VH-VL binders against Uncharacterized protein B0228.1. Designs and how they scored, part 5

Target 1, 207 residues: Uncharacterized protein B0228.1, of Caenorhabditis elegans (q09220)
Amino acid sequence: AVVTPSIENHKMENASVTISKVPISHRPRGFTAGSDSKKLAVQRFKLLISDFLSDAQLSKSIDVAAVGMHKGKSMDDILDDVYTRLRRTLSTKQISELAKAQKGLVEDLDEKSAKLVKARVKRMIVYSFDPAAEQIHKYATRPSMAFALIAETINERFVGSVKDLIRDVLTPKEYDIFRKHYHPHIFKLDNIGNNTEAVRTTTHETF

## First folded at step 20 (VH-VL; from T3 with heavy chain W33Y Y59R, light chain G31D)

Design M3
Fold by OpenDDE, last read:
Structure M3 (fold): chain C 207 residues (1-207), chain A 121 residues (1-121), chain B 110 residues (1-110)
Amino acid sequence: as target 1 above (207 residues)
Amino acid sequence: QVQLVESGGGVVQPGRSLRLSCAASGFTFSKYYMYWVRQAPGKGLEWVAVIRYDGYDKRYADSVKGRFTISRDNSKNTLYLQMNSLRTEDTAVYYCARGSTYYRSGAFDIWGQGTLVTVSS
Amino acid sequence: QSALTQPASVSGSPGQSITISCTGTSSDVGDYNYVSWYQQHPGKAPKLMIYEVSNRPSGVSNRFSGSKSGNTASLTISGLQSEDEADYYCSSYTEYDTLVFGGGTKLTVL
């Protein structure tokens, strides 16, 4: 009697992570002058997201994004446009740092997995900014309004939520590897309150 | 065969201009950072300039900034160094060197044989 | 930009191991793993021996190795041979988006 081991197909139930869309309550508070709003957006971006880019690079990127949003472009297209423009303006140092990060990501994962991780991160960013982009498209009658809405969108709560979402959609291993190569210089993944320097004392247990 | 060949060197007077060329062959030139490095007689190596693969980013040593211009023509697989307002201290063998692909690692795996530039009154 | 600091000369006997140091600052060798080593024989163009601190290009002997500690990079040549007699230069990427070379080290095989 050959006992055929019943391979219990554990159906990994795809836990559909219902990403609750955080409603961005953009009440148009008093529109600060468009220039001030843009500056604020740049500052908040540097503080909360990344200080990898110069103020000039960020300013231009925000211009592209604002125009794209105003025109009703998809966030995916907007990000691609921003990226395309940045590629032309990045310094050799910046390009080198990005290349290094990418290389490290690929070395620790593999090329396919690295690509998927980056794609998931991008998707979460797109997903998170889509509501804001839609509002800007619908309600922004002037570029200055777009800048203001962008600046308002880039806040600790919102950015924190995006970071949490990124963390949630990546495996712990993927997240740690991504963080290892991109945080904090290229991409700030930690929330401002959690600067716990995890000095992982790699206790080399000499066995 | 991967090769770099410098040309355009010679003897010039101070204040004059000279244009160096570097012909690349055996590799996809448009993917690489390219560099100029010089070596004065009996001296060490000195970085002169770098240009990104697409030509949009250029950097210069302080010693040549404002006087030298690095450029490239990817359609011709050629790197250039326009040297203006030449000085006696610019006397050196000038090497063309291939950097890394798509990023600036500062490592040059391919060198030309160099071309001598002598600036003398 | 001040050149990276190398010893002016190093000597060794055949079969020995020698080390050449390259000392920079936190703004170059310390912050970046973009240290390279070049070998140059008289009248010849430099040859890349080590890149990114410890990597060997294809065709370079495994007798050559690179390391870094703090602001100092090191080139080690094991099993010294007469053909290793040459000038050696280190280089590093800098935070100012520039490149800096060391002053060079003359290696003599005794």
Scores: ipSAE 0.008, ipTM 0.565, lowest interface PAE 9.0, mean pLDDT 85
Fold by ESMFold2, last read:
Structure M3 (fold): chain C 207 residues (1-207), chain A 121 residues (1-121), chain B 110 residues (1-110)
Amino acid sequence: as target 1 above (207 residues)
Amino acid sequence: QVQLVESGGGVVQPGRSLRLSCAASGFTFSKYYMYWVRQAPGKGLEWVAVIRYDGYDKRYADSVKGRFTISRDNSKNTLYLQMNSLRTEDTAVYYCARGSTYYRSGAFDIWGQGTLVTVSS
Amino acid sequence: QSALTQPASVSGSPGQSITISCTGTSSDVGDYNYVSWYQQHPGKAPKLMIYEVSNRPSGVSNRFSGSKSGNTASLTISGLQSEDEADYYCSSYTEYDTLVFGGGTKLTVL
């Protein structure tokens, strides 16, 4: 069965956090796919998912996701498809690193809390991609057009927004523990130099 | 309208070779993964091989690796199976089957009528 | 014989519902959502009835449905009709990028 958090409205430490939607500011109108579109998407994805996955693993994952989005599959099913394909290609070192991160998360939280943290992170990934997946399904006439739209969606600002949502959906304690075990070798959760590829726009910053 | 037509089956002795062809019509052949599936008389279905739409990614069942070669000619809308060093256990009806357009789903929505290959002494 | 286990035969009366099981392992049916079901009448090519566990291709009656629980996939046929009498095969991908079929189930309509 698809696992989703069944109770989000429960009053917990992060019950006051408002989950913002990631905006999609343009309609796809047809794209000329450049030779670099998938390479750029891989590079951008590594701003979130470090060098943990190889370029080949990421490229395959993007292929699986693009086809799923073109077909209109739910993001939950798409992530299951991606996991299913990746599982077949993970190295012994990759499996060991994931097991170590999971073990550390469980040790520093209880088993139930660790599962909830991971479920909330997964839900934020789903939430971040749902609007793009809907637009890709609606407007891409071919799976190859979906690749170009995915590459445009996974830009530096989008990646930063996903990192912000992961931080905002977890309590400070949960975030510190998640970061301890997954950053930087699995997820890159810091914005280097505070928006290294983005323009600084405010005089007020969160610490 | 959409159809697959196999040809090239027949009776051969062990150790000999056959080449099967599958003519495709009514769809854009060059966008589809294509498969060979066989069925021994009175037995179940067995996957034999798959080829990606561009012809470069090919995969085989262990039972045929090193003896069979799948290929395609997208300019002729034709799928091929070269079968070398045939054995009696290769006796089967051979079907070509159309897969999905951009990924290997394992779902075959169009099948040919099959062509019988009999390998006997 | 087969990588996926199906019962050799099942039977039912017209109008009833029947279920055909397909049991594999975590390395195929359990972890992968690429289970398909095929119907084959004698002397005919197989026909795709269900793909990706539960999806029905266009033109297939809604009397056919698919599901999965753990390592077992199921094909359910409701409102059984004499034309449903056929052999039924499941298939799945494995963790080795190979495709495997079940041994087949002969459905007899009484």
Scores: ipSAE 0.000, ipTM 0.441, lowest interface PAE 16.8, mean pLDDT 79
Fold by ESMFold2, last read:
Structure M3 (fold): chain C 207 residues (1-207), chain A 121 residues (1-121), chain B 110 residues (1-110)
Amino acid sequence: as target 1 above (207 residues)
Amino acid sequence: QVQLVESGGGVVQPGRSLRLSCAASGFTFSKYYMYWVRQAPGKGLEWVAVIRYDGYDKRYADSVKGRFTISRDNSKNTLYLQMNSLRTEDTAVYYCARGSTYYRSGAFDIWGQGTLVTVSS
Amino acid sequence: QSALTQPASVSGSPGQSITISCTGTSSDVGDYNYVSWYQQHPGKAPKLMIYEVSNRPSGVSNRFSGSKSGNTASLTISGLQSEDEADYYCSSYTEYDTLVFGGGTKLTVL
């Protein structure tokens, strides 16, 4: 008999159990603020986006982002604030790994192209998250309530769409080179259930 | 269920313009990349243009850049191709095609029936 | 003329396996995993058979499979049937963010 490979079933089961698929427009009102919501946001970030940063680094970054979103700052300004605070806490190993990724990107593309690739990636992140940040500003009555909204924004469907926009703003060659040097250690660029890295069945309706 | 229907083809002289339309039904049009692909009589397929699901990003084959404009109206589920300064080599059946919902993969899972454009004196 | 090279024709007998090649360069097929294959019967629109080198859409027979090695992608049809007689096109994205097609291959089932 022929049986579907267990790795494909495992990823689908984990994605289904771990992450809500509720769109922002359909979120239950009255999200609970507090440390449990921030812990959930950290867990979802590490699962879907990156485990490069420590829990402490992520927790501080989420604090900075939540305050900025509550105050109605633009996503550009929020990311700048997060980076400014975060860079003080990077280990020598983390700095070396970022430098190696940047060096590899420059060697394969050249310095001007590498800078443009990273700028386009940042632009898509900003474009994707800015409306969510505005909704958080409008509906969160205090910064700690923003934690729940941030945790709900970091979901499989939304993060997947951001990753797709990142892929779209780069040529295939630029994307493959960016992925070569940043994925998966610095950024997770595959969607959960994606069969690009392993020979796995793709869903029937979406390509 | 899912359908794409092209219209607006015809016979025109070189230097003239035509506007093609593609009516979409049976799917959420605003989630999909949309493409124009053409096929000259007895020849192979040639990509013409692509537009992102939100209409903000458009790209063209070098052979049509500067002369053709792709656009979409998501409220009417309609894709368009404005073809200006038509040349004899633009003679082809023009297909609209549905891309993916997430990125440009170059894979087209739904095609229309095509509309013939003939550019001849 | 086309950016991707396919044989003009291939043939096989019912029940046999055949392979259609699609050769590009490192700037498209070689370095990127965006190869698609289309089947086109006379007077009809193309139908997607394979995408991203080796993925088969829902509703496409498992007799169709795709692969690549170096700068050459391949479409393999096992258990050849008369309905497989058609034109077959490969496509790929390029490093310049353009889409190119092969010239097409006419498959004849003897």
Scores: ipSAE 0.000, ipTM 0.438, lowest interface PAE 17.1, mean pLDDT 80
Fold by OpenDDE, last read:
Structure M3 (fold): chain C 207 residues (1-207), chain A 121 residues (1-121), chain B 110 residues (1-110)
Amino acid sequence: as target 1 above (207 residues)
Amino acid sequence: QVQLVESGGGVVQPGRSLRLSCAASGFTFSKYYMYWVRQAPGKGLEWVAVIRYDGYDKRYADSVKGRFTISRDNSKNTLYLQMNSLRTEDTAVYYCARGSTYYRSGAFDIWGQGTLVTVSS
Amino acid sequence: QSALTQPASVSGSPGQSITISCTGTSSDVGDYNYVSWYQQHPGKAPKLMIYEVSNRPSGVSNRFSGSKSGNTASLTISGLQSEDEADYYCSSYTEYDTLVFGGGTKLTVL
């Protein structure tokens, strides 16, 4: 009688981490010209999120995002659209760097775990930007306004909250491995201290 | 006073190498995109290369790609252009120029006086 | 990448207004608001006159103005003065994260 040990499936109770939606306080500050807002968005993105992409790539990505948000597309779809477009414009170097990061992630976690980590990161990004997208859809009547709202959304507090969420949904090991391969250029995971000066630099102060 | 000063120009034979330097003063060098622009004698301006404030992103004109390397040392407030495999068509006054802060606007508000590079057999 | 198209020369009398055109493509002038204008006197380095289509740096005369329509940017100089005699170059950011200059325009003040 081969006593098949009853593998007690310890139901890992999926602790539903109630991710509290960070309220995006969009106070209508004086809307800078649409072009200025877009530039600001690009700058803030580079500073706070990722400096891996070129200005042209980011500019176009923001265009796609703004239009998508304005039309009420899901953030998931918007990200996919942005990604699809970016794939066509990436330099050989960028492709190589992404491939290297991916390879490293897979080597350290295996293919399945790597995929899950990326998916969780994406979900946190989508989750975080959903409120902003909804607001843009509701209130942005012009593309310039969409750019302004995007720029306003991309701030230290918001981005910091996203980074915290990413950290919280990953295990320490997963986070360290992800950070090892993607930080700082592909994805800035560290909170940038009071570099508020870079965010406030208007194009008028540049010259 | 905000200033850029180019150096390293001279007369060289085709196929040789030359390194240009641009010393920056009077501003926070590490915050700015920096550019090289050249002008052949009696000709127009030609963009050569750009480097981001932290040196991470570099771009080149097709005419110099693979031969020229732009670099910077922020600790020394100096921009460099390594020119390899020089050709006669590379003969020009080379200017360093200051771009925008933290983004690439394509505008240069400060220029050096330029340094002449002559490539001749 | 092909240079932006400028007229080879433009002339005007003192006090007149002149316009210099800079024509590109949808991949540079048309798609981006990163058109700049430079003035260059003989034997001197270029000077930024206009950036981002229509903005003037500090110290540049209000006689200089910039605009864009479609794939064509324009530099207008009002109240033409003798000191305005120079070469003028436009430039634009491109979709390839590069820069392109125009061929230059020689302005003569008659």
Scores: ipSAE 0.034, ipTM 0.668, lowest interface PAE 3.9, mean pLDDT 85

## First folded at step 23 (VH-VL)

Design Q1 (from M3 with heavy chain Y102E, light chain D31G)
Fold by OpenDDE, last read:
Structure Q1 (fold): chain C 207 residues (1-207), chain A 121 residues (1-121), chain B 110 residues (1-110)
Amino acid sequence: as target 1 above (207 residues)
Amino acid sequence: QVQLVESGGGVVQPGRSLRLSCAASGFTFSKYYMYWVRQAPGKGLEWVAVIRYDGYDKRYADSVKGRFTISRDNSKNTLYLQMNSLRTEDTAVYYCARGSTEYRSGAFDIWGQGTLVTVSS
Amino acid sequence: QSALTQPASVSGSPGQSITISCTGTSSDVGGYNYVSWYQQHPGKAPKLMIYEVSNRPSGVSNRFSGSKSGNTASLTISGLQSEDEADYYCSSYTEYDTLVFGGGTKLTVL
């Protein structure tokens, strides 16, 4: 009698991390001129999120995002639209850098895990920007207003919260590997002024 | 002053239940991950459970899964550990400890004095 | 999960430098930079000495330092003093989002 060991699939109960939506308390402030707002958004993006893209690439990406938000598209669709557009405009150097990062991620995690990590990161971004997108859809009657709201959304507090969410949804290993390959140029994972995890911890008044 | 104070320990028979409490003071309790760590007499430290600042994410050591429940009341600045189906091997000093606002730090900077739980026939 | 491996005991004379090792796997110590060290005197709660491999909390002496190579983290205590006599524990996160402690090391100052 060959006792086939029943591989009890221990369903790792994916503890559903209830991600609290960061309330974007953006009262529509007096919207600055649309061009200035877009420039501000570009600058803040480069400073807080990524300096991988050129100003022109980022400007066009913000245009696509703003239009998408205004039309009430999902953030997932918006990101896909932005990505599709960017693929057409990336330089050889940028393509090479992305390929290198992807290759490294796959080497360290394997293909399946790498894909999952990227998906989780994307989901956190989508989740975080959903409230802003809803506000833009509801209140932005002009493109300039959309740009202003985007610029206002991209601030240190908000971006910091997104980064924290990314850390929460990844295992420590996944996070460190992701950071290894994507930080800081492709994706800034550290908060401004927190060049080290130690500094970050200190800024949170934990130690 | 930042402080954690455990209570609720005592002597209990196997199969019984106890509820531990940890009162926090001197800091914004609702911002921090909180942990339970235990230490059997003359033994090392053992992680028991963790709870996120908002109480929605909870994790347990395999040794206590299904028996222990971690919870918190942020309005009372209190952490809890409900211990059911207690076993002799659960005998330990139970510490509550403050983690960070970042889950993955895995470091505890503030500890309570501990409360002794003795499970004996 | 199996505890991280620490030596049961280490000893040194005053003024000497000693090192305590903490050995895990690529699923814990080797995979992450989330190693912590705790000091525990008899009858007292643990005290955080090092976090994230090499960072010292405020109020911890600069005689304490942490490092990591491969699957092994190390706590170094320089200029050993009598008050350093205690139990020392390492900890690490794991790839399974769990926390694991070492078995502890008793440090004796001779």
Scores: ipSAE 0.015, ipTM 0.575, lowest interface PAE 7.6, mean pLDDT 85
Fold by ESMFold2, fold request of step 24:
Structure Q1 (fold): chain C 207 residues (1-207), chain A 121 residues (1-121), chain B 110 residues (1-110)
Amino acid sequence: as target 1 above (207 residues)
Amino acid sequence: QVQLVESGGGVVQPGRSLRLSCAASGFTFSKYYMYWVRQAPGKGLEWVAVIRYDGYDKRYADSVKGRFTISRDNSKNTLYLQMNSLRTEDTAVYYCARGSTEYRSGAFDIWGQGTLVTVSS
Amino acid sequence: QSALTQPASVSGSPGQSITISCTGTSSDVGGYNYVSWYQQHPGKAPKLMIYEVSNRPSGVSNRFSGSKSGNTASLTISGLQSEDEADYYCSSYTEYDTLVFGGGTKLTVL
């Protein structure tokens, strides 16, 4: 089957849910530059968000995002660029796993509801990252500084807030079904910091 | 109208193999998650295995992992359980069950009559 | 992984109300709204009584109701009748993409 990623290359539809305020724009102190900062961003992404993608795939995705943010592109356009690039690099196994998750989501919801769920998730990601992208555009005098700002943005508190927003904008049924098919292999939807939860989120059966 | 009928149970010796079948009728089989659930004599219900509607995603209880294989043939509306390396602890009535709807797979709204597997020397 | 915890037995007199508990963890009952309850009479296949925590299938008496608080789901049977005497099982979906049952509760109508 064709690539079916968990984040769609479409703009989110109108929202009808109440959204809690998201922590935004902390100014990381002591910026680090270059490849060390990108390595840290990859590490944090895998720890907090997903280990579905390889180091190489994540490194390239961060490159695409950093360029977009430095140029002042909207977060919607940046995510579209990342998705377009990433889609071409997915392995056969990754493609089949994404296809299985999407098919499961569609079978447990109708086709329209599944599309809306994914659009709302993307909407929350865009909303949450926009302030960080603005800071990078304003303050990064060179592309390498963007890596440091990306790495500092991907932290436990910020990622936890995004996960809370995703839960808040979906109905309990929608969230349970989305979690069933995507967590933890494609997206880590539980917050870390509990001994038991951290152990559970690092282990999942696949066939 | 809607029904599940298990077959293939019997008495076998430890270490042998047995294949169970479950014939489905009265509903669109290919739209549903399908399950095997067992119940040892005088004991409670134990989930054994699940298979996704397309046959590609399968999960097993730890007690049977590596010994049992769930499969389905959507063209024949039939669910299977291949049971290898049987143990006396596998003695149970085996039920075939349908997940409740296409978008919910946590409830079993249709059950078969069960087929008895006895593993004894 | 871990079986859901149910009391081994409960009892009540005709006309009374009783509640059967089903306790799990945040990885199953607490984390998902896919809790179901089954009634099983001797020699019969289980019958679905409650799904998605609180929904009744067609043909199930409104004397049966379900609820959840934290990691504990509850089945309540009001107006007990002799035919309610049976074994009752809860089940839940888990974060490991598996299903677990409770150990079962024998309901005796006195």
Scores: ipSAE 0.000, ipTM 0.422, lowest interface PAE 19.5, mean pLDDT 80
Fold by OpenDDE, fold request of step 24:
Structure Q1 (fold): chain C 207 residues (1-207), chain A 121 residues (1-121), chain B 110 residues (1-110)
Amino acid sequence: as target 1 above (207 residues)
Amino acid sequence: QVQLVESGGGVVQPGRSLRLSCAASGFTFSKYYMYWVRQAPGKGLEWVAVIRYDGYDKRYADSVKGRFTISRDNSKNTLYLQMNSLRTEDTAVYYCARGSTEYRSGAFDIWGQGTLVTVSS
Amino acid sequence: QSALTQPASVSGSPGQSITISCTGTSSDVGGYNYVSWYQQHPGKAPKLMIYEVSNRPSGVSNRFSGSKSGNTASLTISGLQSEDEADYYCSSYTEYDTLVFGGGTKLTVL
């Protein structure tokens, strides 16, 4: 009597990870001058997300993003627009570094898996910025408002949540490999402690 | 006192190399974008190169790209310009200039007195 | 990259107001608010007079003002004084993360 082991089909319950939409606290803080908001956005981006790009490159990228958001473009399209523009201004060194990172990712994961990882990361970014983009589209009547909202969105809590999300959607192996090739310069994956107060003071002392 | 002092200028033959230095004092050098700007005799200002505060990002004018290298040593508060394959058209006063902590400002609030580089046969 | 276009020379009498133009493209002056103006006296290093189109550094006279419309930035000097006689240069960032200077304008005070 060959006891056929009943392969209990453990129905992997699709744990619908209810990604709790972090409520962007809409306190109408005093509209800093559009230029200051943009500066702040650049600084926060460099600090929290990536210092791979120059300030000018980031500034322009934020311009493209702000305009896209204001017009109600999808975040996916916005990112593509930003990328398309940015690639034209990258230095040889930046191009080389990106190529190296990509090559490393492909070597460790293979081409297909590398593409999937990048796509998942992009999706998490898109997902995370969608609420902000929608808010900007609905309420930002001036470019300065868009910049302000972007700057407000780019904070330690928000960016931390994005990083956590990225970590959660990647396998540990994928995450480690991604981190190996992209962290910290191209993409900062570590959460920075409460150092956001330091970014506010530096803009006024330049001249 | 906030100051920039250029050095290393001189007379060189075409094809030769020269290294300029700029000593910074009176401010936190490592926080600032630094620039080289040159001015040919009787001519206007020409941007040459920029380097980010951490030395990571460097940009060059097309006229010097591939020949000049900007670098910095933050521990020594010194900016450098390595000039290779010098040409007669590189003859100029070379100024070191302090940018801002923000690259996009595009403003140079502090200038050195400049160092003269003469490329002649 | 071609230099920004400035008039070769401008002149004015003491007490008058003069304006120096700096014309670029949408890739520089028209694309960004990162226009600076420098004053240079003979044999001296340039001095920053205006940054980000219209901002004055500390110690710069309020007689100097900057503006921009389209692809053209302008430096206005009011109440012209003899000491204002100098070369003036505009600069702008470009979309390629580079800088470009104007050709310079010689200001003569008559």
Scores: ipSAE 0.016, ipTM 0.628, lowest interface PAE 6.7, mean pLDDT 86
Fold by OpenDDE, look of step 23:
Structure Q1 (fold): chain C 207 residues (1-207), chain A 121 residues (1-121), chain B 110 residues (1-110)
Amino acid sequence: as target 1 above (207 residues)
Amino acid sequence: QVQLVESGGGVVQPGRSLRLSCAASGFTFSKYYMYWVRQAPGKGLEWVAVIRYDGYDKRYADSVKGRFTISRDNSKNTLYLQMNSLRTEDTAVYYCARGSTEYRSGAFDIWGQGTLVTVSS
Amino acid sequence: QSALTQPASVSGSPGQSITISCTGTSSDVGGYNYVSWYQQHPGKAPKLMIYEVSNRPSGVSNRFSGSKSGNTASLTISGLQSEDEADYYCSSYTEYDTLVFGGGTKLTVL
């Protein structure tokens, strides 16, 4: 009597990671679309996300993003547009650093895994900015309003959420390797208690 | 008092090198973009180079690219301009200027008195 | 990089208003609100008069004002005084993270 071992089909419960839609509850308060909104967006980006890019590069990137969002382009397309434009303006040093980071990532993960990690990171960024893009598309009647909304979107809470999301979609090993090669020069991943002195639009009190 | 003081100017022959220094005082030097601007005798202002507060970002005018190097020592509150392969057209008063903090505005609120560099055969 | 275009000279009588233009491109003056104006007296270092198109630093007279339309920035000096006689330079940030100056304008007070 050949006892056929009953292969218990362990139903891998597809843990549907319900990505809880962070309700962007903030109704666009009457954003005084000031000439300073774009500047604020640049400053917040540098402070909270990355200071790898120059001010001019960021300014232009925000322009592309704002226009894209206003026109209702997908965030994927917007990011591709931004990337395409940035590639043309990157310094030799910036290119070298990016190449180094990429090389390191590939060395530690292999080419396929590195590509997947980058794709996941991109997807999380896209996902996170989609609500803002939608709002801008719907409510921004002027470019200045788009800048203001972008600036408001880029805050500690939002950036923290994006970082957490990236952490959650990567394995601990992948995250550590990604952090090793892209932090802090390209991406600020550590919630270092940024004494974010409120980037108050310090009106250039220096002048 | 907020002050910039240039030094290191002089007369040099073409092809030689010279190093300029700019000593900063009266402000937190390490927070500011710093610039070099030059002015040939009887001519207008010409931007030469810029360096970010942490030294990571450096940019140069095309006229000096590959020959000049901007650097800074924040511990000494000093800006530098290494000038190599000097040409007669590099003859100018060289000013160091203070830019903005955190964000590059391209405006200079503080200037040094300038130092004269003369390149003559 | 081509210098921003300024008139070589302008003149006015005391009490008059004069305007100095600074014309660039969409890659500099037209692309950014980072236009500055400097006053330079003979044998002196330049002095910042206007930054970011229209802002005055502390200590600069309210007679000096700045504006921009399209690719052209303008410095207006109202109530012209003898001490205003100087060279004036505009500058702009560029899309390449560089800076460009205008050729300068000599202001003569008649």
Scores: ipSAE 0.086, ipTM 0.693, lowest interface PAE 3.2, mean pLDDT 85

